VH-VL binders against q0aze0. Designs and how they scored, part 71

Target 1, 268 residues: q0aze0
Amino acid sequence: MKIILVNNRFKENTEKKAQEIAGQLSALNVEVIIDNGLDEPYAGTVDFIMVLGGDGTMLRAARRYGQRAIPVLGVNMGTVGFLSNIEINELAEYLPLILREEYSLEARMMLEVAVFQQQSLLTRVFCLNELLLRSNSPRMLSFALEISGQKLEPYRGDGLIVSTTTGSTAYSLSAGGPIADPQLDAFIVTPVASHIINKRPLVVSPEREISLHLLEEREAIIGIDGQIKMDFGAENRVLIKRAPHPLLMVNLKAKPFFTSIDRSLQRQ
Below, E stands for the ipSAE of ESMFold2; O stands for the ipSAE of OpenDDE; V2 stands for 0.75 times the mean of E and O plus 0.25 times the DockQ between their complexes.

## First folded at step 4 (VH-VL)

Design a7 (framework fv_bermekimab; at its last look DockQ between E and O 0.01; V2 from the best seeds 0.00; counts 0 for: pae E 20.4 > 2, placed apart)
Fold by ESMFold2, look of step 6:
Structure a7 (fold): chain C 268 residues (1-268), chain A 124 residues (1-124), chain B 107 residues (1-107)
Amino acid sequence: as target 1 above (268 residues)
Amino acid sequence: QVQLVESGGGVVQPGRSLRLSCTASGFTFSSYGVHWVRQAPGKGLEWVAAISYDGSNKYYAESVKGRFTISRDNSKNILFLQMDSLRLEDTAVYYCAKDRLFYGSGTFYGMDVWGQGTLVTFSS
Amino acid sequence: DIQMTQSPSSVSASVGDRVTITCRASQGISSWLAWYQQKPGKAPKLLIYAASSLQSGVPSRFSGSGSGSDFTLTISSLQPEDFATYYCQQANSFPLTFGGGTKVEHK
């Protein structure tokens, strides 16, 4: 069996623990590939992905591996977030189920984000939480939002968030968006500091295509999961669709979303 | 919505056999292990047999080994129990039950959906 | 075979009482223990899996605890609908085995 063990090299407790777990798994003849963020994603076939850390480490794993239909388990090592399933001190208890591949999977919608310069594709990236369009200067943006070819009245403000339901508890929430059940597939479109009357958050069918472009020359950025930034200007547009594959999150321990929501927000 | 329905129970004479059926609906039957559990009148629950989601593994209680055979037809969403060489102690209500664990054989997580049972009576 | 011993075999209780049922395995089963509720003439209903995890739709007055060989089901404040027989079951290894049951009944 071959496992990718994902950690964050800048958090010393996860680096040390990842090495301990890798040693334990190797002693059981499990091949372990460590992804601490320094190297390119592992390109070979693997059976399972184990993420040691909080939601940020899970977001990186989802971007790197989420389209490969590989089970991904979040293992919390401290403050409880929204994307972990078990605690690190429970790992030994659940390891037999992991090794026998006896667990449930929960699908989480991802975004496919394509950024263009004029008609040319510049880059394509996947994300689990959200795309953020925001101003990169003191001046506000004027921009167009299209949903499946339907042009909305122009936006003016600091920017816009397009999130998944999983991302509804991240930046979208802080900007006034709703909390959504992460088992639903939907886009949540949330304005950031809009100066236009009656621009409210929208919940949009996952079958729609969402397009954004600037209506005037301004310095802007596209943020992906709060971790990747790309320059964005008047010659660019971005197209957002539901990704071809959801993230397959391993469920070993029941973690009721609705009964835990206040505790998770407090600890985030 | 999620449902299991047993059938095929009845009175069985010495030397005769029965075949119990359990029809599943409202969930992806081929993704779950399934079980037979029985309960004699006025008695507790006794696990009888299990079959993995794909039918590749079958497990039996010692009391029924060699006499009962579990099987499944995933194309028709049906679980079976073939009951041969019945005895007085086989008199019970027989339940079929779905494993809670996705892609499992019924270990670790218990059984989350049960049928209403079918009565088997051995008549000496 | 792993033998599961429940105690008590019955308990008389009133609405509002705290009820505790215990289950002991003849060998270690980690946390692989389920609890079921059964009312007369009805199929069993899963309450707790993996020793302490509540099944969907089960009221929070039910809780499970324990690991290894000793397990407890607690009903924090008994309701009229909780008069029933309760079974533990080890789910660690085949053959799966149930405890003998605990009947919770009206005083």
Scores: ipSAE 0.000, ipTM 0.377, lowest interface PAE 20.4, mean pLDDT 86
Fold by ESMFold2-Fast, scan of step 4:
Structure a7 (fold): chain C 268 residues (1-268), chain A 124 residues (1-124), chain B 107 residues (1-107)
Amino acid sequence: as target 1 above (268 residues)
Amino acid sequence: QVQLVESGGGVVQPGRSLRLSCTASGFTFSSYGVHWVRQAPGKGLEWVAAISYDGSNKYYAESVKGRFTISRDNSKNILFLQMDSLRLEDTAVYYCAKDRLFYGSGTFYGMDVWGQGTLVTFSS
Amino acid sequence: DIQMTQSPSSVSASVGDRVTITCRASQGISSWLAWYQQKPGKAPKLLIYAASSLQSGVPSRFSGSGSGSDFTLTISSLQPEDFATYYCQQANSFPLTFGGGTKVEHK
């Protein structure tokens, strides 16, 4: 058995805890690879991925390993979030179940994002929550949104979010998007401060291809899962489709999504 | 550098066929949708046909449907217009034009590069 | 088919004049309109796309406005090289269609 432990080197206590867990797993004859985000993703075959941290660490793990169809367990280190399944103080209790492969898997769709500079591919990345296009200056953007070769009316505003259902509770929610059952596969397209008052969020089939490009030269950026940031100009184009593989999330403990989100909304 | 060159125009008799070619250079032809646009002597522009970057989608003006066929060979950077059952009203300069959008699968925004045109005319 | 009507069919102008050309679509085309300039014996040149977006390399004296069915091309201060025929073209639905053209000629 080979396990990747994903942690955030710069988050308080996570590096030390990762080393402790690695020692415990090694004592149980499990080979451990530690990924603290500084090196290239581990290229070898692995059986399981354990993510130590909050939602941000899980998003990074999903981008690095989510397309490999490997079980991924989120272990919370004391931060409030939606992507962890167990708390760190519960790990010892659940470890025998992990080693015996006695757990269920929940599939979460991911986005495949291809960013072009003119006609040349700049980068292709995968993400779990969303792509955000936003203005990087006081000026509104003017941009084209295409869905499966259909041109929608131009958007004028601060930007647009293309989200998975998992991402429905992240930036899309803040911009007025719907809360979506993460068991559903769909794209959620949410405008950010649109000048046109009747531009509504769209819920779109995951079989569709979505594309974006600017209609006027502006200072804009593309943000991916709130962690990757890149400049976006009129010579750029982004193509978004459903990633080939979903993230396979480990379920060891019932976590009531609807009750949790309902309580979160009451606190705002 | 960036260039489209049409060829294949000439004098034909009504009811005959003609094939026009458009050779692209100086840009990645396989990334762009391309159009055929014609202009009769002393008249305005008339859009004729378009093809997506990968050749999967083809579009035609009503006046040429069933008679004209647009195609492309991305390995040779060539666009074609096969014109069958030619009519006197098809007399025009035929322009090849590149759409400004790359990787458009049936969407077009504006024709930013044009060839110099090739004349199709009829003997009486 | 979407019919594109341009007005006027011709306009007489002098260097330095403000020239306005109008294009009307028979049905709504959102902002999916392009403007072209054509000089005698030459191929057309793209000036504006998406109703108001200036094509790279086109002088800032050219501007486009409008949405839905009514569109305008404006040349703020006509230069000698601007005497030409101008065409609008809708890119909203197939078949794509051009306006009849507006000839900008010397007074």
Scores: ipSAE 0.649, ipTM 0.853, lowest interface PAE 2.0, mean pLDDT 91
Fold by OpenDDE, second read of step 5:
Structure a7 (fold): chain C 268 residues (1-268), chain A 124 residues (1-124), chain B 107 residues (1-107)
Amino acid sequence: as target 1 above (268 residues)
Amino acid sequence: QVQLVESGGGVVQPGRSLRLSCTASGFTFSSYGVHWVRQAPGKGLEWVAAISYDGSNKYYAESVKGRFTISRDNSKNILFLQMDSLRLEDTAVYYCAKDRLFYGSGTFYGMDVWGQGTLVTFSS
Amino acid sequence: DIQMTQSPSSVSASVGDRVTITCRASQGISSWLAWYQQKPGKAPKLLIYAASSLQSGVPSRFSGSGSGSDFTLTISSLQPEDFATYYCQQANSFPLTFGGGTKVEHK
């Protein structure tokens, strides 16, 4: 068995823990790779991904490795979030199950985000939570939303979020989006507006494609999972569709989603 | 500045062909859809045809479908309108116009830049 | 095809007057309507797009309103340079279609 440990290089405690765990796993004849902020994702074949940290680390891991159909376990290290399954102090208890592959998997839909400059593809990213389009100034944006070729009314506001159901409890929620069952595949399209109330969040079939572009010369940005940022202008467009592969999240411990929503959200 | 300049208009006989050109400058021509709009003397505006930014999609008014062909050369920033089987009712000033926004789905908006037009008339 | 009915066909007004032009679509076109101004011997000029968005450089005395099938162009205080013919145009679907025009002339 080969396991990759993904930690946050900016948090020393996660690095130390990764090293410790690596040692333990090595003693059990498990090959271990540590991704402590590698420039590029590890290219070799792995059987299991263990994410040490919080939701942010999981999001990064998902972007880096989610398309490889590898089981991903979130191990929480003292943070509050929705993407971890077990606590770090529980790892020893569950390690035998991991090694024996005695766990269930939850498929979580990811987004495929393609950003274009005119006709040219700038970047393509898979992400677990959301794409954000927002103004880079105090001025509101005017932008066009198209869903499967259907042109909606022009949007005016601070921006727009296109989220997975997993991401529904992230920024989308703060913007007034609905909480979605993470076992459901759907897009959540949530307007970001401080004073505009005429636009409601949309729940969109994962079979549809979403297109965004600005209706005027304005400075905007694209944000992905709150970690990737890029400039977005009048000559840019973004296409969003369901990623071809879901993230396979490991479920070792039952974690009731709906009963933990209030507690988790209030602590963030 | 953004500019469109039409050419190729003139006097023709019914049934003949004419090719109009529109040269674009001051903007990224290849990023925008463009239109032909005509106006008969003393009459209103009539949309004629449109072509997507990459030329992959073309749209025509029913009155010209099968007779007119819209095309573009993005390397030269030129829009064309090949007009075949011309009729007396095709008499008009022909304008080329830039769509306001670039698009990827074939959706058009307003026409924010217009040429000064080129006149097509007929002789017996 | 979507027919655009524009009214009135002509209006006589004086400088300083409030001028209202209406455009009705034969079917719903959401907010995909543009307004143009054309002066004699000149090409049309875009004034309003997406029903209510003012084109850059257009004076604020021009405004557009409406959605669905009924739309309005308003000139809050007519200026000497505003005497012209105005056209609405639907951008909802092909074929694109224009209204019949409204000539704003001196009273």
Scores: ipSAE 0.047, ipTM 0.578, lowest interface PAE 5.3, mean pLDDT 91
ESMFold2 (binder alone), look of step 6: mean pLDDT 92; pTM 0.949
OpenDDE, look of step 6: ipSAE 0.000; ipTM 0.483

Design a8 (framework fv_bermekimab)
Fold by ESMFold2-Fast, scan of step 4:
Structure a8 (fold): chain C 268 residues (1-268), chain A 124 residues (1-124), chain B 107 residues (1-107)
Amino acid sequence: as target 1 above (268 residues)
Amino acid sequence: QVQLVESGGGVVQPGRSLRLSCTASGFTFSSYGVHWVRQAPGKGLEWVAAISYDGSNKYYAESVKGRFTISRDNSKNILFLQMDSLRLEDTAVYYCAKDRLYWGSGTFYGMDVWGQGTLVTFSS
Amino acid sequence: DIQMTQSPSSVSASVGDRVTITCRASQGISSWLAWYQQKPGKAPKLLIYAASSLQSGVPSRFSGSGSGSDFTLTISSLQPEDFATYYCQQANSFPLTFGGGTKVEHK
């Protein structure tokens, strides 16, 4: 059995804990690869991915490994989040189940994001939560949204979010989007501070292709899962579609989504 | 040097057929939707037909529907307009034009590159 | 079909004048309107797309505005090279349709 441990080197206790867990797994004859985010993703075959940290670390793991159809377990290191299944102090309890492959999997859709400059592909990335288009200056954007070849009325405002259902509780929620059941597959299209007050969030089939481009020269950026940032101008176009593979999230214990989100909203 | 060059115009008899060609150079022809637009002598512009970048979608003005066929050969960078059952009211300069949007999936935004036009007239 | 009506059919102007051309669609076309300039014996040139987006290389004295059914093209300070015929064109639905044109000519 080969396991990747994904951690955040820049969180003081996570590197130490990753090394500790790697030692425990090695003692049980498990091969361990540590991914601290600084190097290229591990290119070899892997049986399981264990993510040590909060939601941000899980988002990075999903971008690096989510398309490989490998089980991914989120282990929370003390911060409350939506993408972890167990706490670090519970790992010893659940480790025998992990090693015997006694767990269920929940499939979570991902986005495939392709950014073009003219007809040249600049980058192609996958993400679990969302793509954000936003203004990088005090000026509002003017941009075109196409859904499966249909041109919608032009958008004017600070930007737009194209989210998965998993991402419905992330930036899309902050921008006024709906809370979506993660078991549903859908794109959620949420305007950011639209100057057209009748612009509503849209929930659309994940089989549709969504494209965005600016209608006017403005300073804008594309953000992916809040972790990748790139300049976006009027010569750029982005195409968004469902990624070929969902992220396979390990479920070792029941986590009641609706009561968890309800409590979280009362804290905000 | 981005360029479109029309050819195939000439003098025809009513009821006959004519095929126009438009050769593209200086850009990736296969990435763009293209149009045929005509202009009768001393009159305004009239949109005739359009074809998507991959040839999968074709659109026609009602006045030419069933008589004209638009097609493209992306390997040779050529756009065609096959004109059947020609009528006197088809007399015009025919322009080919590239849409500004690359990779358009059946949507068009504006024609940013135009050819010089080819004249179609009738004897009679 | 969506009918595009331009007014005026012609306008006489002098260099330095502000020129406004209007275009009305017979039904709503959102912002999907383009403006073209055509000189005698020449092919048209795209000036503006999506009602207000200036095409690369077009001078900033040209501007477009409007949405829905009513649109305007404005030339803020007419230059000698701007004497031409101008056309609007809706890109909202097929068949695509042009306005009748507006000739901007010397006073």
Scores: ipSAE 0.300, ipTM 0.711, lowest interface PAE 4.9, mean pLDDT 89

Design a9 (framework fv_bermekimab; at its last look DockQ between E and O 0.02; V2 from the best seeds 0.00; counts 0 for: pae E 17.4 > 2, placed apart)
Fold by ESMFold2-Fast, scan of step 4:
Structure a9 (fold): chain C 268 residues (1-268), chain A 124 residues (1-124), chain B 107 residues (1-107)
Amino acid sequence: as target 1 above (268 residues)
Amino acid sequence: QVQLVESGGGVVQPGRSLRLSCTASGFTFSSYGVHWVRQAPGKGLEWVAAISYDGSNKYYAESVKGRFTISRDNSKNILFLQMDSLRLEDTAVYYCAKDRLYFGSGTFYGMDVWGQGTLVTFSS
Amino acid sequence: DIQMTQSPSSVSASVGDRVTITCRASQGISSWLAWYQQKPGKAPKLLIYAASSLQSGVPSRFSGSGSGSDFTLTISSLQPEDFATYYCQQANSFPLTFGGGTKVEHK
């Protein structure tokens, strides 16, 4: 059995805990690869991925490994989040179930994002939450949104979010998008500070292709999962579709999504 | 440097066929949708046909549907218009034009590069 | 088919004049309209796309406005090189259609 431990090296507590867990797994004859984010993703075959940290660490793991159809377990290190399944203090009790492969999997759709400059591919990235197009200056953007070859009315405002259902509780929520059941596959298209009064969030089939380009030269950026940032100008075009494989999230413990989100939006 | 050059025009008789060609240079032809637009002597512009960058989608004006066929050869950077059952009303200068949008699979925004045109006319 | 109607069909103007050309679509086309300039014996040149977006290299005296069914091309201060025929073209639905043209000629 080979397991990747994904952690954040720059958080001293999580690095020490990762080393401790690696030692425990090695003692059980499990081969451990530690991914602290500094090197390229591990290229060999692995059986399981354990993510130690918060939602941000899970988003990084999803971008690096999410397309490989490998079970991914989020282990919370004490922060409130939506992408972890168990707490670090519970790992010892659940470890035998992990090693015996006695768990269920929850499929979470991902985006495939291709960014072009003129006719040349600049980058292709997979992400779990969203792509954000935003103005990088006080001036509003003017841009075209296409859905499966259909041109919508031009957008004028600060930007647009194209989100997965998992991302519905991230940037899209802050911009006025709906809360979506993460078991559904759909794109959520949420305007950011639109100057057109009737621009509403759209819920779109995951079989559709979505594309964006600027209609006027502006200072804009593309953001991916809040972690990757790149300049975006009138010569650029972005194509978004459902990624070939969903992220396979390990479910060892019932985590009720709806009561969790309801509680997070209210004080007790 | 960026150019489209039409060829294949000439004098024809009604009912005959003619094949027009448009050769592209100075840009990545295979990335762009392209159009045929015609203009009768002393008249305005009339859109004739368009083809997506990969050739998977083709569009025609009603006046030429069933008679004209648009096609492309991306390996040679050439656009074609096969014109069958030609009529006197097909007399025009035929322009090829590149759409400004790359990778359009049926979406077009404006024609930013044009050829100089090739004349199709009929003998008296 | 969407019919594009331009007015006027011709306009006589002098250098320095403000020239406006209108284009009306027979049904709504959003902002999906382009404007072209054509000089005698030459191919058309794209001036404006998406109703109001100025094509690279086109002088700022050219501007476009409108949405839905009514559109305007404006030349704020006519120059000698601007005497030409102007065409609108809808890019909303197939078949694509051009207006009949507006000839801007010397007084």
Scores: ipSAE 0.684, ipTM 0.864, lowest interface PAE 1.7, mean pLDDT 91
Fold by OpenDDE, look of step 6:
Structure a9 (fold): chain C 268 residues (1-268), chain A 124 residues (1-124), chain B 107 residues (1-107)
Amino acid sequence: as target 1 above (268 residues)
Amino acid sequence: QVQLVESGGGVVQPGRSLRLSCTASGFTFSSYGVHWVRQAPGKGLEWVAAISYDGSNKYYAESVKGRFTISRDNSKNILFLQMDSLRLEDTAVYYCAKDRLYFGSGTFYGMDVWGQGTLVTFSS
Amino acid sequence: DIQMTQSPSSVSASVGDRVTITCRASQGISSWLAWYQQKPGKAPKLLIYAASSLQSGVPSRFSGSGSGSDFTLTISSLQPEDFATYYCQQANSFPLTFGGGTKVEHK
């Protein structure tokens, strides 16, 4: 068995723990690779990904490895979030199950985000939570939203979020988006401070494609999972689709999503 | 400076063909949809045809459908309007116009740059 | 097809006057409406797009409002250079269609 341990290089405690766990796994004849985000993603084949930390670390892991259809386990290290399955102090208990591959998987839809400069592709990214388009100034943006070729009302406001159902409890929620069942595949399109005060979020089929572009010569930014930032101008276009592969999240113990929502949100 | 210049207009006989050209300069022609709009003498504006930035989509007014063909050569920055089976009611100044929207998925948002127009008239 | 009806067809005004032109669509077009200005012997000029967005370089005395089916172009204080014919145009769906025009002339 070969396992990638993903931790956060900016969190010293996660680095130490990763080394410790790596030693333990090695003693059990498990090959371990530590990914703290400093280097390029490991390109070789692996059987399991263990994410040590919070939701941010999971998002990074998802972007780096999600397209490879590898089981990903979130191990919480004292943070509050929605993406971890077990606590670090539970790892020893569940390690035998991991090694025997006795766990269930939950498929979580990811976004495929393509950013263009005119006709040229600038970047393509798979992400677990959301794409954000927002103004880079105190003034609101005017931008066009198209869904499967349907031209919607021009958007005017600070920005727009296109989120997965997983991302519904992230920035989309703060912007007034609905909380979505993570077992559902859908896009959530949430306005950010729209000039239309009561403009409602849209729940969109994952079979559709979403396109965004500016209607004015103003500077904006694209944000991905709150970790990637890109300048976005009038000559840029964003195309959003359902990623061809979901993130395979490991479920070692049941986490009652709906009964834990209030608890999780109150602790944030 | 962004500029469009029409050419090819003139006097024709009914039933004949005419090909209009529009040369673009000062902007990335291949990144924009473009339109033909005509105006009969003393009359209002009438949209004629549109073509997407890459030429993959073409749209026509019912009055010219089947007779006119819009096309473009992005390598030369030229827009064309092939007009066949011309009729007296086709008498007009023909404008080419740039859509203000970059790219194009078949969506147009307005015409922010216009040429000076080229006149098409008929002889008996 | 979507028909665009402008009113009035002509308006006599003086410099400094507030001028209002209306455009009605035969069906809902959201905010996909543009306004153009045309002077005799010249090509049209884009003033407003998306119903209320001012095109770059256009004076602030021009404004657009409305959504759905009813739209308005307003010139807050008419200037000598504003005497012209104005057209609305729907950009909601093909075929694109223009209004009949409104001529703003000297009183």
Scores: ipSAE 0.073, ipTM 0.670, lowest interface PAE 2.9, mean pLDDT 92
Fold by ESMFold2, look of step 6:
Order: C-alpha cells, then structure tokens, then sequence
Structure a9 (fold): chain C 268 residues (1-268), chain A 124 residues (1-124), chain B 107 residues (1-107)
C-alpha cells in the first residue's frame, strides 16, 4: 500500500505529527510519501491520500490530487472544519479500515479554471471551493458574465464569485450566497458588492460553461480557493466548467453537515 | 531532442495478443499525459487510449474497451499498449503521442510530439 | 461521444490560394479543439491548439478560429509544403475524437 501524507510545513504541529504517522505506517509496511507543500505533487501511483490539518490544507491537496480519483481523508488536527472526517486521536482506531479499504466515498464537484490572454491559454487549474474575480484598485469593475453562450446584462461592482456547493460556506457565503448541500452538483454565482440592484446570486447547472472578461481597462485579480492569486486585465478571459473528476472524500465517521453548520463556521 | 519511438508491431493471428511499447526521451515523461492513436491503411485518425501523467487515470475508445490496456512505467520512460482479443478491424499504424498539457490529469488539448508509428497487421 | 464533422473532405488548390477548412462538433466543446497536418507516410503534426493558439514552429499563415461547436482552419497563402491532409480533434472530453480529415491537393 502506498499513501501520500499531506501537511502544512508552516504549522509545526502538523509537520511533527506527519513524521510520527509516517513512522507508524512504515512499521505496518505502508510506503509513505510526505507532501508538505514544498515540492511538486508526487507523480507516482498511490492508493490513498491523508490530509493532516484544516480545510486550507485539504484545498491544496484537492488542487494537487483531486483529478486523480484517489481517496482523500481529512484528519482534523484541532479546530473542526467542513472537510475533515476524523480526529487525529482516532487515526489508530480507523487505520485497519483504511488499510482494508473499508470506507465509503463522497464525491465533491471541482471547478476547472482556464485563464487566457487574448487567444492563448496561460494556465489551467482545478479548485474545490471557488474562483473570485475582484477589483485590485479603488475603482469598480465592469465585466461580462456568459453562461453557456448566454450573455447576461453587464455587471458592475467589486467582483464575482463562482463556487461549487462545497465552496458555498466559504467566500460565497460572506458575499451573500446561499449555504448549499455539498452533495449537490452546481455552480453558485455570487456578485460582490454589485452596483446593479437586480444582480442576485444564481444557482447554475454543473453542465454549463461560465465565462468572464472585463469590459473596460481595470486592475483586477482572480483568486483560487483563497490561496492562489493571478493578475487579470482587459486582455484576459477566464473559462470555468465542471472538472472531469470530483474529489473523492473518504467517509469513515458520520459527520452531519446540517447539524454542525454553525459550529464549523464559528471554529474556522 | 524530444522523441517518441514505438515498437512491437507485427503480423499476428486474429484473436491473439500483442504488446506495443513507446520509449520517450528528451523531456520529463512523468509530467505529461500520453495517448495511443491509430490509423487504418488509407483511413483517418482514430484515438485509442490515453493515460494521465502519473498513470492514475486511463481512458479508452469504445471500440477497444475490455480488450486493450494502456499503462506506463515512469521510471523507464515507457508507455505500453496491451492489445488482447485482436480483430481484423484493429489493423492500423499505431502512434504514441505526448499531450501538450503539463500535469494534465483530467483533460488533454493537443498532441504535440508523435512517434513514427508501428504497424499491426494480420495473417489469416 | 462527441462527433466531429469536417468539411470539405477534399479541396483542390494552387500555391498562393487561401484555403479554409471547417469542423463542427456535435456538442459544445468550448475552445478545446486542435488541428493537425499529416503528410503521406508521416505522423501527424500539431498546428493549432485551444482553437486558435499557434503551436511553436508553425508558420503564421496558419490560423484557427471558432468556439463552441463551429471551428475553422485557414491557410492564408498556400505553400508547396502545405499539400497534406488536415484533421481536427476535440479535447473537451473523453473519448477524444477526430474529424474525418480534409485532403488539400494540387489542382
């Protein structure tokens, strides 16, 4: 069995604990690759991914490995988030089930984001929560949103969020979007400080293609999962669609989404 | 020099098996998805199979599902196509091709390096 | 599966002519389309990716356009080395599919 153990090198507790867990797994003849965020994603074949930390560490793991259809387990190291399944002190109890592959999988839709300069592809990235388009200056943006070739009335405001249902509890929520059941596949399109009164959040079929571009010269950025930033200007366009593969989240322990919403939001 | 070289083609009997190999050099093989594409004599191109950069995702044309298996050995820079239960309609030149997309796992958008092809034909 | 319909199946042209080849997808494929050139006995060569992006080393007389389901490859002034068969290929979703090809030949 070969696993990737993902941690955040800027959190000393997670790095030390990752080494301890790697030793324990090695004693059980499990090959362990540690991904602390410094190196390129591991390219070889693996059976399982274990994420030590909070939702931020899971977001990085999803961007790196989510399209590989490998089971990903979130292990909480303190404050409970939305993406952890078990606590670190429970790992030894559940490890036999992990090794025997006795768990269920929960699929979570991801976004595929392609950024263009004029006609040329600049980059293509996958994300679990959201793409944020926002102004990078005191002035509002004027921008176009297209959904499967259907042009909406122009937007004016600070920006726009295109999120998954998993991302509905992140920046989309702060901008006035709904909390969505993460078992649903959908885009949630949430305006940020819209100057246009009738621009309400939209819930959109996952089969649609979403396109964004600026209508005037302005300094803007796009943000991915709150962790990656890219400059965005009048020469750029972004195309968003459902990623080819969902993130496959391991479910070992029941984690009631609806009864825990307030606690999870308060503890992030 | 970026290069792909196919081998393993030949004359086989229908219903038998054949294994094709494709050796890569001049680029980081493990960073790119790779494809098999075939072309019957006098016909157009037909996509056969693809495998992600790390081998974790494999895709097949309907005409070969269950009969062909794509695989890769990133330590040796080799792509494979195991062809079982061969049929006369599998007669073709088989090309391996590198996808342009760096670390492309879920999509591919252009095959920028191609091998010279290896021919698979049949004896009666 | 996404079917790629390529037209015409052949075109007779002279050096210096403007040649236009079209490709239609049975479903929307955004801009995830590639164009290839193939000469007899040779492997295909990538010309255009992402509908309109020119592959490194390909002459600027080649251009691609289109989005969604309708795409065009244009050779602005045909050269002797451009007599070949051209294929479109969608890269939006699996299984990947090629068009039937367009043979560009001497008049």
Amino acid sequence: as target 1 above (268 residues)
Amino acid sequence: QVQLVESGGGVVQPGRSLRLSCTASGFTFSSYGVHWVRQAPGKGLEWVAAISYDGSNKYYAESVKGRFTISRDNSKNILFLQMDSLRLEDTAVYYCAKDRLYFGSGTFYGMDVWGQGTLVTFSS
Amino acid sequence: DIQMTQSPSSVSASVGDRVTITCRASQGISSWLAWYQQKPGKAPKLLIYAASSLQSGVPSRFSGSGSGSDFTLTISSLQPEDFATYYCQQANSFPLTFGGGTKVEHK
Scores: ipSAE 0.000, ipTM 0.405, lowest interface PAE 17.4, mean pLDDT 86
OpenDDE, second read of step 5: ipSAE 0.032; ipTM 0.612
ESMFold2 (binder alone), look of step 6: mean pLDDT 92; pTM 0.948

